# Designs tried in a protein design chat: VH-VL binders against tRNA threonylcarbamoyladenosine biosynthesis protein TsaE (tsaE). Part 28

Target 1, 162 residues: tRNA threonylcarbamoyladenosine biosynthesis protein TsaE (tsaE), of Nostoc sp. (o52749)
Amino acid sequence: MTIDQMTIDQMTKIFLADKESTLNLGILLGETLTAGSVILLEGDLGAGKTTLVQGLGKGLSITEPIVSPTFTLINEYTEGRIPLYHLDLYRLEPQEVLSLNLEIYWEGIEIIPGIVAIEWSERMPYKPSTYINVLLTYGDEGSRQAEITPFNCTISDLIATK
Short names: E, the ipSAE of ESMFold2; O, the ipSAE of OpenDDE; V2, 0.75 times the mean of E and O plus 0.25 times the DockQ between their complexes.

## First folded at step 17 (VH-VL; framework fv_lerdelimumab)

Design e3 (from z2 with light chain S93T; at its last look DockQ between E and O 0.79; V2 from the best seeds 0.82)
Fold by ESMFold2, look of step 17:
Structure e3 (fold): chain C 162 residues (1-162), chain A 123 residues (1-123), chain B 109 residues (1-109)
Amino acid sequence: as target 1 above (162 residues)
Amino acid sequence: EVQLVESGGGVVQPGRSLRLSCAASGFTFDSYAMHWVRQAPGKGLEWVAVIWYDGSRKYYADSVKGRFTISRDNSKNTLYLQMDSLRAEDTAVYYCAKVPYEGKGSYTHFDYWGQGTLVTVSS
Amino acid sequence: SSELTQDPAVSVALGQTVRITCQGDSLRKYYAHWYQQKPGQAPVLVIYGKDNRPSGIPDRFSGSSSGNTASLTITGAQAEDEADYYCSSRDSTSWHLVVFGGGTKLTVL
């Protein structure tokens, strides 16, 4: 019986002193990530997931307001360098997520590749073959920590261009 | 070989109902999303509705929403379109079409089409 | 608006190259798919996604996309290519819904 093994890059921890720090991390990702990139966002309410996506939009040169798609599920932006597909799974159970066939957003067959940012990705019962996982946690005095774990991709350019 | 055969078309008066069927063979019907597309005589193609492989999701064009109901019986390999409150504007050839991938209801291109069944809504 | 706009008619000389265009806001984020329809027949998928040809479709058919525009190109047009051509894509705000262009009549001279 064959057990599949996966290549995992080293996890990186980043201290985020304030909201602006979270925004700047997003800007760096938006400026550097290529079409077809998937960012899986985890963390409690208020941990900064939407702020990071707002940074992604700014890094992509999107001037439209980027708001939480908690009730709309999916917001799509075509103004910037490449498309931004912003998903929020907060209100869904894993079986409901499975039934949506969301992989169409990163398979590049019918939907033009862009950056896919998924809030509450812990609700997903499956993962893409390539993604960046970002876990946002609370720290002291209103700070946050980002734990960035790439899967089958690199983040070295992200760190070098902060 | 994939085969899709529509039936149930005919001439009907405005305000009445009609049920179309699409008999499927040559593939695992219960794994594929199915669509209805129509074409008024001498006009272009117009998408009507979709039902996902397990029946869990259904979507409709605005022009038919609330009047048409898409359904499927996976035990009979048959797709249906129940058309209520028919209008003259519903006169068209109705095609059934399949998505090319198993379990991928969100895909919207169609690799196989039936030959269509004509619905004429006239007094 | 999710409207897909195609020119109603295009002509090409036998053996020459023709481009059929499809334009709409949906095409900034969703690829177009292309169908050929001959009189009295069901549509046939000739190009889907970025530039994918189904099995059995001749190499002379290709697709491209840029901005809000998708194109179907037939290089070395043959008499049997005379048909109506439709693009399709998704509704710009309701991505589960499908939209078709109005169709382009291709005449091979």
Scores: ipSAE 0.786, ipTM 0.882, lowest interface PAE 0.7, mean pLDDT 89
Fold by OpenDDE, look of step 17:
Structure e3 (fold): chain C 162 residues (1-162), chain A 123 residues (1-123), chain B 109 residues (1-109)
Amino acid sequence: as target 1 above (162 residues)
Amino acid sequence: EVQLVESGGGVVQPGRSLRLSCAASGFTFDSYAMHWVRQAPGKGLEWVAVIWYDGSRKYYADSVKGRFTISRDNSKNTLYLQMDSLRAEDTAVYYCAKVPYEGKGSYTHFDYWGQGTLVTVSS
Amino acid sequence: SSELTQDPAVSVALGQTVRITCQGDSLRKYYAHWYQQKPGQAPVLVIYGKDNRPSGIPDRFSGSSSGNTASLTITGAQAEDEADYYCSSRDSTSWHLVVFGGGTKLTVL
């Protein structure tokens, strides 16, 4: 249930001992990130991507269950501090992603800014100008590791603007 | 100058078919998603359908799904609405409308509208 | 499909301010767009997104949102502003679909 920071750099590596740790990381991000934030999630099946988003929801005080949007593509939650847009690109090819114009979720023109969490973000043919990348990998004995990399932002900046 | 001109409207009996056209000019037609919106006489606006700039995606309102087909011929700068199994409640002025952004079919506000064509479904 | 609701009619005195409100669950996550329609004419986009005016739209038109509502405000109503006003947004059940409000008839007194 502990989050152990392995490195303090542009990339932050966090040891996740169990599912609870992954959830807690999500909670922290949900509590600190501001509207307009985009989280790109990478990792193998079962690495804890959905668990992290569940944590995000909890951090945002979303009360309804957060489920995988693999089939629905997008789940939108509006009951929290700010909206949570949960996307899962598992079933999509990059060209299909391109045609969907998912950037509408963070451009702020037609969709109210919230937190955008995108699972299987490696399938994106383009990236936002600003985002946080979270790579979840398997560790030993059921543990996991999160590699958090900010792009064109800092984690501190994101926290400071809340 | 952007121009959208609808045509093909008229009076038809229930159960019949009708095809509407929207002739576009003044912009790069093949780069914009196009929509159909209708308005029954004395009533409000009702969204009907959308087609992506390249025709790769189409979506419909539940009220017309399975009966109407949206299509386009980019070589002719023309949008179409094939209306089958017409009902009395399909009576309306039908507008074609464009989105404001190139290559982005997901946007849903419309910067230009045609003047509309009237479809009357009556026995 | 989701629903957007508007008051069917409102009135405003010349030069005064009026607010037309749209309500619906979709507005909790989507911005509303507003169209003006005069008799016998096609709709005209007057506000889109948070508060964006297309070119040619007077600055007396503005948009706002709160909760599950969106509002079009006309500050200093003019006689030519008499028209039907429709809000529109994405459908709450599917982001690919579009919905319109029932429309509000604005009378300028």
Scores: ipSAE 0.879, ipTM 0.935, lowest interface PAE 0.5, mean pLDDT 94
ESMFold2 (binder alone), look of step 17: mean pLDDT 92; pTM 0.946

Design e4 (from z3 with light chain G94D; at its last look DockQ between E and O 0.69; V2 from the best seeds 0.74)
Fold by OpenDDE, look of step 17:
Structure e4 (fold): chain C 162 residues (1-162), chain A 123 residues (1-123), chain B 109 residues (1-109)
Amino acid sequence: as target 1 above (162 residues)
Amino acid sequence: EVQLVESGGGVVQPGRSLRLSCAASGFTFDSYAMHWVRQAPGKGLEWVAVIWYDGSRKYYADSVKGRFTISRDNSKNTLYLQMDSLRAEDTAVYYCAKVPYENKGSYTHFDYWGQGTLVTVSS
Amino acid sequence: SSELTQDPAVSVALGQTVRITCQGDSLRKYYAHWYQQKPGQAPVLVIYGKDNRPSGIPDRFSGSSSGNTASLTITGAQAEDEADYYCSSRDSSDWHLVVFGGGTKLTVL
């Protein structure tokens, strides 16, 4: 594990009126992101993290139901355009996460690169060199907001490589 | 130079126990996950077990689970395989192997192998 | 546990190209690693990941993957390439476990 200086690109805030909006954001990301992409998801319980990943799956043309990996820790879906690796760190302490070697999912040495989506990413003791951070927060009247921050990348760059 | 030297093999009757050792040198032993792989005479390779660099995690093939125990003494740069309740099908050359990356137990390709030690289980 | 399958034997003429293929569900999400084993010797890693060669491995060795398959290709086979070749990957049921293919005996003619 190394400490590197990361370039933080401009944050994008997106209003999410309802669950469908969250799903649609996921779909867009699933359609545009490339293999090797890492999405770190933050937000309170019920903020829509799993819904966003369900959207990712749909955008990747995954037909298998995408469920929360809270207990399994990792769900892997390989039938889509590219693999989707869905991780949930809710039940883990940072020290426990360290021993999982999560980097194996985006290094492209042991596992075929896909999209890595990590719920409760704030529990990670380290971050990849390149990733997209998505913070989901509650808004007024049941709405939500997504704050998307690219680190050492741009969303546009990721879309350009599509 | 990385060296792995297995020992402890021999002829043993079914139901008996045997302990294998793998002496490691030429690298920081306590920083690498270690594996056991075996090969029956004239047959292919079969993965047996893995132990994390710090011994915190262990995993076994179904064929040996409950009978074999992988362990290590990092102060002695030695990997062990305790084999209990041995069966005829456990007859094989047993190799110890290391992963190429420090402090990463999850990787599963092996850059160095020992020359192996033969275990023969026969009545 | 999951299974990796290989043809038990293949042959190649000197200087020609041969491809050894490994098949299994694990290979849909995990890369295969390849080992060469000569008689009376321990296995030697020849390819890992997508197409990585360890130091000392000739560039005539290459790796590829597609679907549920992985392949080791030797472009310009040499006499010393005669050996058994094993693919390996993570187990599809439990990624903490490792599985090996049955091995392919390569004869160089």
Scores: ipSAE 0.756, ipTM 0.884, lowest interface PAE 0.6, mean pLDDT 93
Fold by ESMFold2, look of step 17:
Structure e4 (fold): chain C 162 residues (1-162), chain A 123 residues (1-123), chain B 109 residues (1-109)
Amino acid sequence: as target 1 above (162 residues)
Amino acid sequence: EVQLVESGGGVVQPGRSLRLSCAASGFTFDSYAMHWVRQAPGKGLEWVAVIWYDGSRKYYADSVKGRFTISRDNSKNTLYLQMDSLRAEDTAVYYCAKVPYENKGSYTHFDYWGQGTLVTVSS
Amino acid sequence: SSELTQDPAVSVALGQTVRITCQGDSLRKYYAHWYQQKPGQAPVLVIYGKDNRPSGIPDRFSGSSSGNTASLTITGAQAEDEADYYCSSRDSSDWHLVVFGGGTKLTVL
């Protein structure tokens, strides 16, 4: 996949033959997304959400292990090009999410802007005004599909100028 | 005009308790998170505790955890700090402080401060 | 540790520029906020976030950050700027908690 394919303001479907393909998609996003970007991840358990975030970390030049923060809620990484804020909402009900005021991670007032990656984002009762939605679904023979949908933006709006 | 007025300070012996109050006016108190910050005589500022606008979340500095309890009564526009098992090191002016945004419990900068109330712990 | 470290004292000649620094691991991911405190008074917020100045704060006050360091800059320092200055931010391990630097006494010469 190339950055030019992602400049279209509409859903893009990507075939992911294996785990490495999912990782490489994350790497591309981590290399290209600008600070303040929010990635909302959807998909069943094992669909590759955490693998995608591990790719984000690699694309950001983070060498620390990236694990899902299912129990800690939030893991924050400052080693890379820009911060990575990794959230997992699996254990929360929508009203619990509402009361956490998580929008501080993308409003840019107190928290230094980075990439916000939210697993189990379907638990959110509200969403940012601008984000990228990534839905990971199972395919045949252990493959996956990623549906990437930018909302209220184009991909080019979110990509660092080369 | 936003006003925050602390009260309840005084001189107490170690091991005793005090309850501080902060009376709020000039804003919709039940929409704003509130903090306590203290300052020992001649020393710097030390954050103590926060309570979110609806009372749903409370967090404490390690130095006071288990001894102090922050609370609020939104019907009376009043913030409280219950201080138990007081130590000499708790001697300070105690300020209440307000975050600037409605329904934003997670913000941590303060646009308004009270005048402070002095707590002296000595035997 | 989530400590914020400030130099205890800094001096500036009247009308000159001074920078007051604050260092800590928290500042790699959270902006610092800056408070001015004069003797016998409550602190006053002068800069918050990246470089936001509350209403009524002179435009000679500005903020910046890089790496683990935040700075408060006063250009054209005035006698009335003589005060203690505190940075604050979030605890690096628990973002719900607030931490303050030890404070910097600014003397205007």
Scores: ipSAE 0.770, ipTM 0.883, lowest interface PAE 0.8, mean pLDDT 90
ESMFold2 (binder alone), look of step 17: mean pLDDT 92; pTM 0.946

Design e5 (from z3 with light chain G94H; at its last look DockQ between E and O 0.83; V2 from the best seeds 0.00; counts 0 for: banned pattern HWH L94)
Fold by ESMFold2, look of step 17:
Structure e5 (fold): chain C 162 residues (1-162), chain A 123 residues (1-123), chain B 109 residues (1-109)
Amino acid sequence: as target 1 above (162 residues)
Amino acid sequence: EVQLVESGGGVVQPGRSLRLSCAASGFTFDSYAMHWVRQAPGKGLEWVAVIWYDGSRKYYADSVKGRFTISRDNSKNTLYLQMDSLRAEDTAVYYCAKVPYENKGSYTHFDYWGQGTLVTVSS
Amino acid sequence: SSELTQDPAVSVALGQTVRITCQGDSLRKYYAHWYQQKPGQAPVLVIYGKDNRPSGIPDRFSGSSSGNTASLTITGAQAEDEADYYCSSRDSSHWHLVVFGGGTKLTVL
């Protein structure tokens, strides 16, 4: 995979030739993101959202398996550099998401700050004030594309620091 | 000034039922999650149950699940605990407690507690 | 078994510093909250989250956490600090559920 440090509209498009490219993007993010970071993941089934989170785990030095929390809603990992909070909203309606008060995972009051990764974030009827949106789409010839849009932060700066 | 006043405690026989009330004042009751916490004589604190501000979610400790029902009447600013099939082990002072944030049912620390009401379950 | 473990009792000389500890796997991801309970009284929140002190709590009370351990520190202990202290956090497997430690009786000598 390749991350260009220059964007036109704050969005960065990254070509992902294969599954390993998606994993490597996750590894880079896991190595560089700081506690309190929120990643909102969008895309259809099979677009690579869970693979990206598995990369996040590797970048954080998490060795236990990272599995989509489709049924558990939330999986929490404390093995790595900072906590990883992995959410999957696939089974929830927006009203149900609202009622869960998930903002506790990034407000830093009761839950120790880590990286929050939310699969199927399209189901959220609200957004945090600071986050990174990653839209994974199918491309040509079996490839994927990641559209990375930072809100109130800059991904190029995060990558440049590591 | 926030006030929480529990009532309805007393002495009851095993297998009987009792309903506790917690009267709330000095804050917007229908915006706050509420909890019950108990303390057996000479023992530590034990969490019992929570109800979210709008009543949409309720959770219970395993020790009371299936026997106790938490509820609230936001029009009366009152929290309830219906206790069925009481056992000697349910003997405790029962406190109600509030979460400090509006519309945030998922927070779990308590800024105000009531004075408690004693429930004694004995034959 | 106990989700949060506290020593049952600790002592401190008047004016000295004491730490009361709370240990559990849930504390790797959730901050502990600390309550003081004096005889015949309801508990009082003294520290919540990372190191937040509610209004009216003396600044000799502070909190810290590292690994699976949270600590309540009282610097310059006073006679009125003699009480039971409970830590509280979330169940490690059920994030909406609350758990309490067994409590620590602090004696000020």
Scores: ipSAE 0.820, ipTM 0.898, lowest interface PAE 0.6, mean pLDDT 90
Fold by OpenDDE, look of step 17:
Structure e5 (fold): chain C 162 residues (1-162), chain A 123 residues (1-123), chain B 109 residues (1-109)
Amino acid sequence: as target 1 above (162 residues)
Amino acid sequence: EVQLVESGGGVVQPGRSLRLSCAASGFTFDSYAMHWVRQAPGKGLEWVAVIWYDGSRKYYADSVKGRFTISRDNSKNTLYLQMDSLRAEDTAVYYCAKVPYENKGSYTHFDYWGQGTLVTVSS
Amino acid sequence: SSELTQDPAVSVALGQTVRITCQGDSLRKYYAHWYQQKPGQAPVLVIYGKDNRPSGIPDRFSGSSSGNTASLTITGAQAEDEADYYCSSRDSSHWHLVVFGGGTKLTVL
C-alpha cells in the first residue's frame, strides 16, 4: 500500500506556548500510547522534536537522560513502562535509511515492541502501515504548534490496552 | 531446495591466510543477507560477520575485526570469508547462514545453515 | 560485546516439560532466537521472535520472554529432542551485531 492510499484520520492541531508545553504533549503520549506505536516527527531544527521525545520518556517513567541520537542514529531506552526507541535520521539519505530496515523496530519479530519515535521522518523512503505523524512548526512570539495526524488509526486505537 | 555448501577449510599455520567459500542455491541469493558463524571444536556458536544482500554493509565480531573480510559475488551465488592473520583461536567449523527475508539485511535469525567447513590453525 | 548466558546442561524425563533459559541485557529489547544442534550436524532454527515456529518444527517447542530473559520450553520432551540448544540475539552494544549464548546440552532420560 502506497502512502497515497493510506487512510488519513482527522488532524489535531495543538498550540504549544513554550518548551514545557511541548514536553507535556510528549508526556501525554508516553502515558497513553501502547507498545507497537510509531511516532513520526517532522519539523525544522529547534522545533522541539527532541523535547517531545523527552516528554515521551518521562511519560514512560524513563529516568535516564534522553538525548538526541543524531550521531548514534538510535538510542534505546528499556527502563520505562515499555521500551522507547528514539531514532534521528537527520544525517541520513533516504537510500541509507532503506538499507537499515528500520521497520524491525515496529514489526515485532526481532525487536520487542515499544514506542518508536523517529525524528526527521521525512527522510524515510517508506512509512509504516500505521503511525502518528507529528509536525512541529514555529508560531508567533516563540510559540509552536503541533499538527498530529493519525494514519490508518486513531489516537484512541493506539492508546488502547493490549 | 535451499542449499549452502561451504568449502576452503583446511590446516594452516598461525599468521597465514585462508579464504572460505559458500556456494548458495535454491533461492535468490542476491536478495538475502548472509552470515558467517563459527564453532570451535566442542564449543558453542560464535557469530563472525554479516554482509547485506548487495554488499553495501558489512559488520564483524570484535574477535575478527581487522583480520577477516566478508564479501560476496552475486553473479556466482557465492559468499566468501577472507581470513588473514589467523590465530589458533580461529580454529573452528565455519558455517554460512542466510536470513529468511528478502532485502532485509538487519534481520538476525537464520533459517538455513550449511554443513560447515573445518579450519584448523596450528603450528 | 554483550553476553548471553545459559545453563550448560539440563535433563528432562521423556514426556515431561523442560525450560531452557537465556539471560542477558540484550534481551530487554531484542527477542531471542533458538537453535537446536545435534552432534555432527548444523544448527536448526526452532524458535524465533516472540514465539514463532518455523515450518517443520513441532508444536511442543515454544518461546517466551521476561525482563532480561528468554526461554525455550519443550512440552512433552521426546528422545529426539536430546541436543544442544543455543539462544541468539542482537548485541546490546550495536544492533547490527549478533551474539549467541553458551549453549545448553539437553539430556532426555
Scores: ipSAE 0.824, ipTM 0.908, lowest interface PAE 0.5, mean pLDDT 93
ESMFold2 (binder alone), look of step 17: mean pLDDT 92; pTM 0.944

Design e6 (from z3 with heavy chain N103D; at its last look DockQ between E and O 0.76; V2 from the best seeds 0.79)
Fold by OpenDDE, look of step 18:
Structure e6 (fold): chain C 162 residues (1-162), chain A 123 residues (1-123), chain B 109 residues (1-109)
Amino acid sequence: as target 1 above (162 residues)
Amino acid sequence: EVQLVESGGGVVQPGRSLRLSCAASGFTFDSYAMHWVRQAPGKGLEWVAVIWYDGSRKYYADSVKGRFTISRDNSKNTLYLQMDSLRAEDTAVYYCAKVPYEDKGSYTHFDYWGQGTLVTVSS
Amino acid sequence: SSELTQDPAVSVALGQTVRITCQGDSLRKYYAHWYQQKPGQAPVLVIYGKDNRPSGIPDRFSGSSSGNTASLTITGAQAEDEADYYCSSRDSSGWHLVVFGGGTKLTVL
């Protein structure tokens, strides 16, 4: 899938005062997103990517601890409303990502559709046709900011509830 | 027409080694992950190993890990299974199988199988 | 490795419907694939993914899934459908690993 075919929707910026705010954003996403949704997460180390995914899990009613998949590459959680597939590309080069064919997690052929959350998504040599991009950046005094950009989808419900 | 032809099977004593081959034709071999699946006489199917299209990644069943080595020669359109330290429980028909889509190694359903080659491990 | 469980044998009368079920934790996140195997022959893929039939497979074959189960249904069983049927999926212990069920022998009466 090529970026050239994607439609960029309106970016939404959200102030995250603390870790709890980041978690709550994740919870909201977990409660509202449907099976087949892909969240691409960007941000520096410590920006709160994993915290956001932990929120996703909570929003999906996953009770087991959600941990960083940096070394496992992929953690799969099936106890929630829908499956959560947590990917971390931190250790991978784009060529390695390409060889893994990670689109199997959202194309629905062999893997049951769920929410796919990909940390360090900037390492992807390709993007899904539809996804939500979340850029987490450091703010002042330990705060964060989330820049949420939908591609070929809308997050109107999320905007309305923020 | 896709064809997979296994060879190299035979009778071998425990502890010995054997190398199986799978000759592939009718498709772009170097664009597909390949798998080995075995079936003991009168028993069910057991997945053995997979190798990426370019050989960059390999995965094995626990039952053969450390003893079997999957490999391929894309210039010869051939898949291999090196079986070392063979055991009686390795006795089986060994099938090579391909995935249906051009794939880096992710797909796990098989649209074509060879006819298999029998490996008998007995003292 | 994960496990997929099947009934070892089932029977169906000609023209009737039979469901072969596969159960395992891996099926909570992975679809099952189904293979038909007749004596002395290699397995043949009959269903893959959610409910996909390969070319050449009769439409009487269908697949379904629910919870930790997957099922192959033959609607209007034919004599030639007598065979062993194996479910398969990715292994829950590793998404690149593959696991097979124990197989189900289908007898057509």
Scores: ipSAE 0.870, ipTM 0.931, lowest interface PAE 0.4, mean pLDDT 93
Fold by ESMFold2, look of step 17:
Structure e6 (fold): chain C 162 residues (1-162), chain A 123 residues (1-123), chain B 109 residues (1-109)
Amino acid sequence: as target 1 above (162 residues)
Amino acid sequence: EVQLVESGGGVVQPGRSLRLSCAASGFTFDSYAMHWVRQAPGKGLEWVAVIWYDGSRKYYADSVKGRFTISRDNSKNTLYLQMDSLRAEDTAVYYCAKVPYEDKGSYTHFDYWGQGTLVTVSS
Amino acid sequence: SSELTQDPAVSVALGQTVRITCQGDSLRKYYAHWYQQKPGQAPVLVIYGKDNRPSGIPDRFSGSSSGNTASLTITGAQAEDEADYYCSSRDSSGWHLVVFGGGTKLTVL
């Protein structure tokens, strides 16, 4: 199944056989998502959140290494088609997240719009009005499943023109 | 209607301390993050420090880190800058400035500025 | 020089169009903000973000950005536009930090 078969407000399940499958999903999203897109990533440790973001970077033609910003909170990449803003909320309590006003990354007032990818988005006490939720879960035999749920958007509205 | 009035500037010797105040009126002071920006005579603007609306977060330019302390007293609608270990390069007009959004500390543009207060550090 | 670079001076004939530029790596990810400062006065915000004009700023002021460069454009320059103009943005070393350009003195001839 591909991201282009999603419908508004409908969860879509995608089987991910291995790490390469997770990377390829990220590549598809990075090639197609438009500036201003927000991806909220959920899942347990090792579920593939950072691998998906590495795919996003490759789809954006970013050649810099993409590493989890667990200690830095935010890594920002301007090399590719549009900016990639990679956040990791693992070390923060929801109250700490609230005080940072992270909405600046998708409001387009001071920060140039790009793709915002937030790992450990479960730590957010609030959600954007428009986003794509990706829940990564373990499956059988070392596989993963991606449960992709758009909120207040459609795949056509979010895909960049070729 | 929004007013920001700096005070406490003056002439001091290197190595001494000085405390600046910024009196705020015409808006709900305790809802807005506040900044200090300075300008050496005949030179450009230099950002100094920020404090969140509730005082929970403070950030400083490298040039003043460890020597200056930003603070606020929301009950008095007053912003402060404690300047220790003053150097000649700290000579400047010091402005206080506010961000335009309530309860938003992370924005970094300023809709209102005070008139400034001059600090001169000289022998 | 600082992370944000501006030409020190620019001239424009009365009624003509002028563009003041600001250049820096941080402008690839952060919009610039523009302040006007007249002698002996505090700065005044004239443009912020992509091209937002605060209330009371004439529509002859506009902003743009591309790559690592932001521009302030004044269309139909008037005598009262003669001033120093500063760009500012977030510092590349920390997203809560602020940096200013060196300023551009605009002379209206």
Scores: ipSAE 0.825, ipTM 0.899, lowest interface PAE 0.5, mean pLDDT 89
ESMFold2 (binder alone), look of step 17: mean pLDDT 91; pTM 0.939
OpenDDE, look of step 17: ipSAE 0.858; ipTM 0.925
ESMFold2, look of step 18: ipSAE 0.740; ipTM 0.866
ESMFold2 (binder alone), look of step 18: mean pLDDT 90; pTM 0.937

